# VH-VL binders against Isomaltosyltransferase (ctsY), part 1

No score or structure here was measured in a lab: all are predicted.

Target 1, 124 residues: Isomaltosyltransferase (ctsY), of Sporosarcina globispora (Bacillus globisporus) (q8rqv0r968to1091)
Amino acid sequence: VEYEAEFGVQSGVSTNTNHAGYTGTGFVDGFETLGDNVAFDVSVKAAGTYTMKVRYSSGAGNGSRAIYVNNTKVTDLALPQTTSWDTWGTATFSVSLSTGLNTVKVSYDGTSSLGINFDNIAIV
Structure headers, positions and changes below count from the first letter of each chain, unless a header shows other numbers; antibody chains are not in Kabat numbers.
F, E and O are the ipSAE of ESMFold2-Fast, ESMFold2 and OpenDDE, as the mean of both directions, binder to target and target to binder. V2 is 0.75 times the mean of E and O plus 0.25 times the DockQ between their complexes.
Where letters were taken out, [cut] stands.
The coordinates of atoms that the task and the answers printed are left out; those that the model quotes come from them. Centres of patches stay.

## First folded at step 1 (VH-VL)

Design b1
Fold by ESMFold2, look of step 5:
Structure b1 (fold): chain C 124 residues (1-124), chain A 120 residues (1-120), chain B 107 residues (1-107)
Amino acid sequence: as target 1 above (124 residues)
Amino acid sequence: QVQLQESGPGLVKPSETLSLTCTVSGGSISSYYVHWVRQAPGKGLEWLGVIYYSGSTDYNTPFTSRLTISVDTSKNQFSLKLSSVTAADTAVYYCARDRYYGSGSYFDYWGQGTLVTVSS
Amino acid sequence: EIVLTQSPDFQSVTPKEKVTITCRASQSIGSSIHWYQQKPDQSPKLLIKYASQSFSGIPSRFSGSGSGTDFTLTINSLEAEDAATYYCHQSSSLPYTFGQGTKLEIK
């Protein structure tokens, strides 16, 4: 299931369309202040380990973002440099989710680096 | 409100290390990136690199072997070290603030600049 | 790296005239371009961010436009204090780059 960043709950960030190649109606940028984030309500039928895919652009270098599940940080996800801000990469990691509703958050916190353009997540 | 001030020796001998400090006041330094930009006399602007308050950096490619940018968060100070300098490194050096380092970065506050002359 | 080419390199201008400065990028940069004014012996000052957004406190005679590869800075009804060098700056890709500058002088 794919969740577009521009339809997540945005805190301190904004939706933009000024770079090509995003899915849906836009992408999110503006991760500038600690705590800036996009949150998604992710529902799964069974507790277990899922693969999370984060589609992003990081034209300035190797970036990172903190991933939270139900207000607990689960990783600092590496977002390797893309060749430009119009080039999109996918970062993949394993995440444990509880049965039913999980709040998944892509956040700029004290261990995060660089600006990034954030397009979507997928849970598989 | 936000102020950046460069400081350091104005004269450096060839082959030595150029060392500058950028002191920042106003706002939380955890909220923005500090960039270094230089301008040779009578020439245009050249981006050198950037640092985040956590110490993460990116450098312009020609400088990756000679440039070190660092931060002391207890003093609100950022530092630039450029090793093995030559006359080509003579320039005014600026530090500049950017609150979002990405596709929409812009430098809203600049220090006054400091001239560094490389001469024997 | 993205090359920004400004035009003209130099322009002698008369007060009250409209002045247009162009910046062309070697590849598409969307709206990730910003304009700075640098007066003699001063640091650069931000005028326009994101191609067309005026920075706080900038006189209304300054405006910007463009998207993709072709961008303009416009000064309507030039004033003597606008004599300066103007730079465009792209933040689309590393390394960040500046145009070579456009120097405006008063006739």
Scores: ipSAE 0.000, ipTM 0.584, lowest interface PAE 12.2, mean pLDDT 86
Fold by OpenDDE, look of step 2:
Structure b1 (fold): chain C 124 residues (1-124), chain A 120 residues (1-120), chain B 107 residues (1-107)
Amino acid sequence: as target 1 above (124 residues)
Amino acid sequence: QVQLQESGPGLVKPSETLSLTCTVSGGSISSYYVHWVRQAPGKGLEWLGVIYYSGSTDYNTPFTSRLTISVDTSKNQFSLKLSSVTAADTAVYYCARDRYYGSGSYFDYWGQGTLVTVSS
Amino acid sequence: EIVLTQSPDFQSVTPKEKVTITCRASQSIGSSIHWYQQKPDQSPKLLIKYASQSFSGIPSRFSGSGSGTDFTLTINSLEAEDAATYYCHQSSSLPYTFGQGTKLEIK
């Protein structure tokens, strides 16, 4: 299941459509300052370990975002540089989710770096 | 902290092209929008146009035929070119940063401004 | 374009007084109004964003209110350093536009 970043609960960021290749109706832009974040309500039928994918663009260099699940930081996710701002990469990691509703937050915190464009997350 | 600074010739002859550069320091220009705003002596503020770090631009209608805004990401610089200038183009020119163009812009950081006088 | 009309154009006031500056938009702009302070020979400085949100580092004596077409900037207790020209700015639609400015002098 994919969750579009432009439909997430946003703080400190903006949305845009001025780069090609995004999914949905747009992407999150201006994601570059401490405190900026996008949160999603993710529901799963069973507790367990899932694969989470983050689709992003990082044309200026290697970026990083903190991932929070239910208000707990689970990882600093590396977002390697993409060929251009019109190309999109996918960062993948394992995440533990509880049965039912979970809150997944992609955040720029003290360990994060660079402005990136954020397209979507996927839970598989 | 992000800083912007305008630079360029302070004197331009009529019919020539006014060229200015806005240098950004203290942070990456990635994901930034930069606006150009001018202020004639003793007058108010006039929005000229905007550029995204990708190079996408929007211009105020009166300037669409004369104004070109560009970006050099390798230098963290934005450029303004205004062709066919007249005395009416004499003003202090500002560049200003915006993080939220398209989503309710405001200009949180401004350059100090640079005066450009059009005179023969 | 959206026209912003400020009132008054000029005010001369005594320190510690309350100052009110209004900005009227030619059409509804929701809360997409921002206020800037410009002192002589300086660049504009952001005071209030989105009608009522104080920008970082701005003294609490500055406040903003309004929605739709009528907006107000208030300086609750004027300080000598507040002598400046104040501008409202709309970002509801292109082209972005500013009010004509309100010059505030301190007696």
Scores: ipSAE 0.006, ipTM 0.615, lowest interface PAE 9.7, mean pLDDT 93

## First folded at step 4 (VH-VL; from b1 with heavy chain S56R D58N, light chain L94W)

Design p3
Fold by ESMFold2, look of step 7:
Structure p3 (fold): chain C 124 residues (1-124), chain A 120 residues (1-120), chain B 107 residues (1-107)
Amino acid sequence: as target 1 above (124 residues)
Amino acid sequence: QVQLQESGPGLVKPSETLSLTCTVSGGSISSYYVHWVRQAPGKGLEWLGVIYYSGRTNYNTPFTSRLTISVDTSKNQFSLKLSSVTAADTAVYYCARDRYYGSGSYFDYWGQGTLVTVSS
Amino acid sequence: EIVLTQSPDFQSVTPKEKVTITCRASQSIGSSIHWYQQKPDQSPKLLIKYASQSFSGIPSRFSGSGSGTDFTLTINSLEAEDAATYYCHQSSSWPYTFGQGTKLEIK
């Protein structure tokens, strides 16, 4: 199941289409100010550990973003440099989810670095 | 309104280090990147590198061994040092701003440029 | 490294003419191309960002088009003040590169 970044709940970020290769109708950039984020409601049938992935571009260097689940920070996700801003990578993380609805955020906080283009997040 | 101003010595001897400062006024530097671009007399523009507010840099490949770009956030200043210069490094040096966005960068504001001549 | 090749290198132009400058990238760069104007003894000034988006305060006679590898800057009704050198610039990958420039002179 994929959650397109441009249809998540956006705070302080924006949707753009100026780089090729995104899924859906665009991607999200503009992670500039601490607290900027995209949030998704993720529903699972059973509590447990799930593998999720972020599709992104980081043309300026090795970036990072904080991942929050239900208002608790769970990791600083490394986003290794991509060849260009028109090249997309994936970064994978494991997360514990409760049965039913969970809020997952991809956030720029005090441990985050660089601008990135954020395309989608998915359960794999 | 953001303004950028380059400063530094206009004459540098061969094999020495070229040292320039870009002073930023009219805003917080925590929101954008500074790039250095040079232009040899009568020639085109050459990108040298970028520094992010956090101090991370990316350099054009030919300059990796000679180029250092740094930031002093207390003075709103970015610096360029180019070591082991030759006459080929004679150019007008510009600093230029882009906004800190993940979508790639264009240079919306440029300094006035400063000519650096390498000669004995 | 992505090479940007502009055409022409030089053009003598008459006011009110439509002028077209091209920029070709050695590989696809999506829309990550930007156009600058540089007058003698001045810094470059941004005209067009992301292939076709006019920068704030730029006269409407300037427009850009293209995607992938082939890009065009158009000056629809040239004015005398448009005599300058024009550069394309790609921001798709490191290192960032510029075209060699196109100089426009008024006849």
Scores: ipSAE 0.026, ipTM 0.655, lowest interface PAE 5.9, mean pLDDT 86
Fold by OpenDDE, look of step 5:
Structure p3 (fold): chain C 124 residues (1-124), chain A 120 residues (1-120), chain B 107 residues (1-107)
Amino acid sequence: as target 1 above (124 residues)
Amino acid sequence: QVQLQESGPGLVKPSETLSLTCTVSGGSISSYYVHWVRQAPGKGLEWLGVIYYSGRTNYNTPFTSRLTISVDTSKNQFSLKLSSVTAADTAVYYCARDRYYGSGSYFDYWGQGTLVTVSS
Amino acid sequence: EIVLTQSPDFQSVTPKEKVTITCRASQSIGSSIHWYQQKPDQSPKLLIKYASQSFSGIPSRFSGSGSGTDFTLTINSLEAEDAATYYCHQSSSWPYTFGQGTKLEIK
């Protein structure tokens, strides 16, 4: 299941369509300073370990974002540089989720770096 | 207010290395990307390369073997070195600012430019 | 590399006229086009970013439009001080490239 970033609960960010290749109706931009975040309500049928994918663009260099699940930091996700701002990469990691609704938050915290464009997340 | 200013020798002999400095004031250089752009007399603008906050660089293909861009955070300065110059390297050289955390790229502030003439 | 082709190369216009400059990209670049003004013996100055966003301090007579491959800079009611060369620039992919420029002369 995919969750478009432009439909997440946003703080400190904005949306745009000024680069090609995004999914949905746009992407999150201005995702570039401490405190910026996008949160999603993710529902799963059973507790367990899932694969999470983050689709992003990072034309200016290597970035990273902190991933929080139910208010707990689970990882610092590396977001390698993409070939341009019109090309998109996918970063993947394993995440533990509880039965029912979970809050997944992609955040710029003290360990994060560089502004990126954020397109969507997927839980598999 | 952010200000950029290029400096260096205005005359360089063929085969020598062109060396320029871009001094940034009104803000921390650690918050910027810096691009170098040149303009031959009576001609258009040519992108040379960029340096990121991390010190990583990207160079335009024709210059990958001759161009070196670096940063000195202690002096608030960026440097450009172009080796093995010829008359074709005669131009006004500009440094221009780009956003540190940006989710896009454009040159919002430029230096005044400095003319470098390659001649014997 | 992405090639940007401006039209026209040169234009002579009378004050108060509407001026249109076009920039065509060799491939789609979304809205990653920017416009600069360069007056004689001066450095380039940012006018429009991302196709249609006016930069701070730029007069309202300057506007930009377009997406994909075709872009336009418009000066609505030309002023004498607008005599300059105008450049489009793409930041969609490396290497960054500029249009060849459009020289605007005022009669």
Scores: ipSAE 0.008, ipTM 0.623, lowest interface PAE 9.4, mean pLDDT 92

## First folded at step 5 (VH-VL; from q4 with heavy chain G104S)

Design c1
Fold by ESMFold2, look of step 5:
Structure c1 (fold): chain C 124 residues (1-124), chain A 122 residues (1-122), chain B 109 residues (1-109)
Amino acid sequence: as target 1 above (124 residues)
Amino acid sequence: EVQLVESGGGLVQPGRSLRLSCAASGFTFDYYAIHWVRLAPGKGLEWVSSISWNSGSIGYADSVKGRFTISRDNAKNSLYLQMNSLRAEDTALYYCAKDLWYRSYSYGMDVWGQGTTVTVSS
Amino acid sequence: QSVVTQPPSASGSLGQSVTISCTGTSSDVGGYNYVSWYQQHPGKAPKLMIFEVSKRPSGVPDRFSGSKSGNTASLTVSGLQAEDEADYYCSSYAGSNNVFGGGTKLTVL
C-alpha cells in the first residue's frame, strides 16, 4: 500500500512539482524547522513487523529523516544521495505496527540532515 | 537585482589568517546553498567549499580542509570563509556563488559575485 | 581522488561547431548527473551555461548544448560566434565535494 506524501497531513512542509519522476501529483519538500513532518494514517490487520519503503530524492548528499510511529521515534532513516534531484531512491527499514490504526510520521528533527524531496511511503 | 558581494581580501604573509565575507541581496538567502570558488593566477577555477541553506551539509576541498571554515548567518544574509594558515598556493580571486536550487545542491552556480583578491606572499 | 580533465585549448572558425570534453570517472562524471559548464570571459565572473548535464538556464542560447556518455561529458557550441571566445570549465559532483576541470581556452578563428 502506497501513501503519497502530498496527501499526508503536512506540518511545516509543502507540496512541489519542480522535479520530474514523482508519483501522484507532486512531492513534499520544505523540511526546514525541527518538527516539520508528513503524517499518515496506516492501518494493518495484525500487529507485527512490516517493511516500510520511503521514496525520496536527496541530490545534495546523504540525508536522513526521523520516523515516528504513534508519536514514538523508531529510527533515523538514512536517505543515501541520489544521482540527481530528478532521480528517486527507495530507503527500506523494518517497522513494528499495532493492530489497526497507526500514525506514521516522516519528520525533520534534531538528528535529521539536509533538504530532501519526499514522494511516498509504502507498507508491505 | 540578485547580487553577491565579496569582501575581506588583501595581501597577507604566509601563516596568517583572513576572513572573507559575502553579502547577499535581491533573493531569499536561506533558500539556497552557497559556494566558495577560487581562480588562481595561471590556473583555473577550483571549488573551495559549500554550505547548505541551513548549514546542515558542509563540504571542503582537500586542499583547504582543516584550514578553512565556511559559515553563514541567514539573519544577516551573509556567508563567511575563515581562512587560517594561509599559504602561497591560496593566492587567488575568491568568488561566492549561489546554487540555483531551492534547499538543495545542484552544483549549478547561477549567480556569482565579482570576487575578492587574496594574495599570500612574504 | 576525483580528476576531471579538459583539453587545455580548442578552436573553430565562425559558424562551425566545437565540442569540449570533460572526462572523469564512474565516481563523478559517470556516477552523477551533477555536471555543469561555465563560460568565463577575461575579467568577468563565470556564467552558468549548462547544469545537470544538459539543462540550459534561461538566457543561454540553444546553440550551447551538453551531453554525457560514460565518464565523459561534452559541451557543444554550434554556430560559433566571436563572443564565444572564452574559457570554459566543467564541474562535477564527486561525492562529498565538487570538482572543476582545468578549463579550456576556446579560440574563434
Scores: ipSAE 0.006, ipTM 0.576, lowest interface PAE 12.3, mean pLDDT 86
Fold by OpenDDE, look of step 5:
Structure c1 (fold): chain C 124 residues (1-124), chain A 122 residues (1-122), chain B 109 residues (1-109)
Amino acid sequence: as target 1 above (124 residues)
Amino acid sequence: EVQLVESGGGLVQPGRSLRLSCAASGFTFDYYAIHWVRLAPGKGLEWVSSISWNSGSIGYADSVKGRFTISRDNAKNSLYLQMNSLRAEDTALYYCAKDLWYRSYSYGMDVWGQGTTVTVSS
Amino acid sequence: QSVVTQPPSASGSLGQSVTISCTGTSSDVGGYNYVSWYQQHPGKAPKLMIFEVSKRPSGVPDRFSGSKSGNTASLTVSGLQAEDEADYYCSSYAGSNNVFGGGTKLTVL
C-alpha cells in the first residue's frame, strides 16, 4: 500500500509540484528543519515485520530522516543523493508494525541531514 | 564540471554604478540558491546577497541594502549584482557561490567562482 | 546584522590537533544547525569543509570535524598537515541573512 506524502499529516512542511517525476498530486517540500515531520496512519491485518519504502529526492547531497512508529524511533534512514531534484530515489528498510492502526512518522530530528523532497511511502 | 565565472569588475568612482555577472555551468542552475560574497583587502569574507532558485527569496547584507540588487536569469544560467551608489568600502573581490540548497536557507556554499575585483576610488 | 566572532589566529604543530571557535547568538549559530566552515588559501577561492555543523562534503578528509554547543560552533583539525595552513571562516544562517565570522589564520608550526 502506497501513501502519498502530500496527504500525510504534516508539520513544518509544505507541498509542491515544481519538480518532475513525483507520484500522486505533488510532493512534500520544505522538509528541511528540525521538527519537520509527516505522519501516516498505516493499518495492517497482522502484527509483524514489513518492508517500508520511502520515495524521495535529494539533489543537494546525502540526506537522512528518522522513522518513528507509534512514537518510537525505529531507524535513521539514509537517503543517498539523487542525480537531480527531478529524479527520485527509494530507500528501503524493515519495520515492525502492530495489528491494526499504526502511526508511521518520517521526521527531521537531531540525527537528520539536509532538506529533501518527500514523495511517498509504501508498506509491503 | 561544475563551474562559476564572475565578470564585470573594474575601477569606478564613488557614487557610480557597476553590474557584476556570474555565469554557471555543469549543473542545473535553477535548482540552487546562489550567493554573492566579497573579500575586501586585508579583511575577511562578507556575505553580500542571496537569491533562491525562483527568485522568491532574496536577502541583502545591511551594508548594501537599498544600493545593491541581486537577480538571476535561469534561462541563461546567470546571476547578476547591480551595484549602485558605490562607496570606497565596497572595494573587494566579489565571488558568486552556489549553495547546496535552493531555498532561503544556506546549507553551505560548495562551488565558488574565481571572483571579480571591484575598486571604488576617487 | 549578526556578528559572529572567531579568534584571529590559531596555530599547531604538525600532527597535532587544533580547534577554531565560532561564537554567535541564538539568532544565528545557536539558533540553527546551518553552520558551515570554509578553508581559503592565499589567492584561491574558499573551499567548503563542513556544513550543517558537522557534515563533510565529498573529498574532505575526516581529520576535519565540526561541532556545536550553545552559541559556539567549533572546527577541529586533527593530524595537522602543512597544507592545512590557511584562513578558516565559519558561516551561519541568520534568519533571512547569512553571516561569516571574521576568519582565523591557521599557522602550522
Scores: ipSAE 0.011, ipTM 0.645, lowest interface PAE 9.0, mean pLDDT 91

## First folded at step 11 (VH-VL)

Design x5
Fold by OpenDDE, look of step 12:
Structure x5 (fold): chain C 124 residues (1-124), chain A 122 residues (1-122), chain B 109 residues (1-109)
Amino acid sequence: as target 1 above (124 residues)
Amino acid sequence: EVQLVESGGGLVQPGRSLRLSCAASGFTFDYYAIHWVRLAPGKGLEWVSGISWDSGSIGYADSVKGRFTISRDNAKNSLYLQMNSLRAEDTALYYCAKDLWYRKYSYGMDVWGQGTTVTVSS
Amino acid sequence: QSVVTQPPSASGSLGQSVTISCTGTSSDVGGYNYVSWYQQHPGKAPKLMIFYVSKRPSGVPDRFSGSKSGNTASLTVSGLQAEDEADYYCSSYAGSNNVFGGGTKLTVL
């Protein structure tokens, strides 16, 4: 299931459509400052380990975002540089989710770097 | 190969105008902010102006504000600097430089031209 | 306009380490992580060595590193080589514009 970043609960960011290749109706822009974050309500039928995919663009260099699940930081996700701002990459990692509703937050923390465009997450 | 090539420099008298151009190649021009940076003889680098990918964000150094105008033509992969009311202190080698970012913040300028020389002298 | 200060000169012996400071204010160096460093050899265009305080562009040796504390950013060049002799400039976002430091001439002894 994919969750579009532009539909997440946003803090400190904006949405845009001025780059090609995004999914949904747009992407999150201005994701570049400490405290910026996008949160999603993610529901799963069973507790367990899932694969989370983060679709992003990082034209300036290798970025990084902190991933929180239910208010616990689970990882600093590396977001390797994309060819251009119209090119989108996918970062993947394993994440533990509880049965029912989870809050997944992609955040710019003190360990994060660079501005990125954030398109969506997918839980599989 | 990613490249920037400046042109339009020359010798002018104070009060005159000059228009610099910067031609970009090897990259998608409209993905990046572009800057003008100058190096005066015996001095250091000075940021002059910058423009975002869509021209929605423009900045000028205080030293040139009101006299210089930066613009871009993404269809032509070109950057311009209209310099009016030129002063002796505007004498410098003028570089155009590609930013890593496309917005108002400058992450860093990773591609530079070789510069075009502007000399303002009576 | 913001003033960012660098030492006018620095020196180090071959193989040694040298650190160049870049001191600004909370409105530029201290306020943002948009600090970059440039190397410039005589007659050449500047070269980006560090961006976003500590990030290295592709092709820049890991001998070059950047950091920031408070209003001061630092460029450290370890394992100094003769080719490192150049002018070094820091740059920072400064609210509505960008600003360069005065530059540091690095001499390799």
Scores: ipSAE 0.040, ipTM 0.745, lowest interface PAE 3.5, mean pLDDT 92
Fold by ESMFold2, look of step 11:
Structure x5 (fold): chain C 124 residues (1-124), chain A 122 residues (1-122), chain B 109 residues (1-109)
Amino acid sequence: as target 1 above (124 residues)
Amino acid sequence: EVQLVESGGGLVQPGRSLRLSCAASGFTFDYYAIHWVRLAPGKGLEWVSGISWDSGSIGYADSVKGRFTISRDNAKNSLYLQMNSLRAEDTALYYCAKDLWYRKYSYGMDVWGQGTTVTVSS
Amino acid sequence: QSVVTQPPSASGSLGQSVTISCTGTSSDVGGYNYVSWYQQHPGKAPKLMIFYVSKRPSGVPDRFSGSKSGNTASLTVSGLQAEDEADYYCSSYAGSNNVFGGGTKLTVL
């Protein structure tokens, strides 16, 4: 199950199309200020541990983003450098989700680094 | 393979104008912010100007503000510096340099040209 | 323009460490994480060694490291080699412009 970044709830970021290879209708960039994020309502039929993945581009260097679930930080997700801004990578994380709706947030917080382009997030 | 090539330098008299060009090849030009940086004889590097991928953010050093204009043509993979009202202090080797980022000319300059020499002398 | 200050020279023996400072203000070095360091050998274009305060571009050895505290950024070169003898410049974003330091001549003894 795939959630396109451009259809998430955006705070301080924006949708762009200026780099090739994104899915859907665009990608999200503009992670520059503490608190900038994209949030998703992720629904699961059973509580448990899930593996999720982020499709991203980090053309300048090794970036990172904080992952929040239901307003609790889960991890600082490493986003290794991609070859260019038109090359896309994937990074995975584990998360405990409750039955029904969970809010999953990809955020630029105090431990995050670099601008990145965010394409989608998915349950593996 | 990745190249930036500056051109348009020369000897000009004070008060005259000169236009520098920078031709990019081997990378996607509109994915990056670009800079002009100069090196004066016997002096250090001085940042001159920078421009974001879409020209939406532009900056100038105070020493050139109002006299120099940076621009880019992404369809032609080209960067330009229009230098008006030239002064002896503008004498330098002018480099074109690619930023690592596209939204701001701020992360650092990872690819540089060889430079073009501008000499302003009567 | 904001001015950032570097020592005009620094030196160290082969295999040792040297640290070069880059002191600015809260409007540049202290206000942003957009600090970069460049190595320049005579007659050559500058080479990016460090960006975003502490990150190394691909191909730059890990004996080059960067940091900052307050308004001062630092470049540390450990395990000094003869090839490290060069001019080193810091640069910082300053809101709408960038500023270079005056440069530091590093001599390997």
Scores: ipSAE 0.170, ipTM 0.758, lowest interface PAE 5.3, mean pLDDT 90

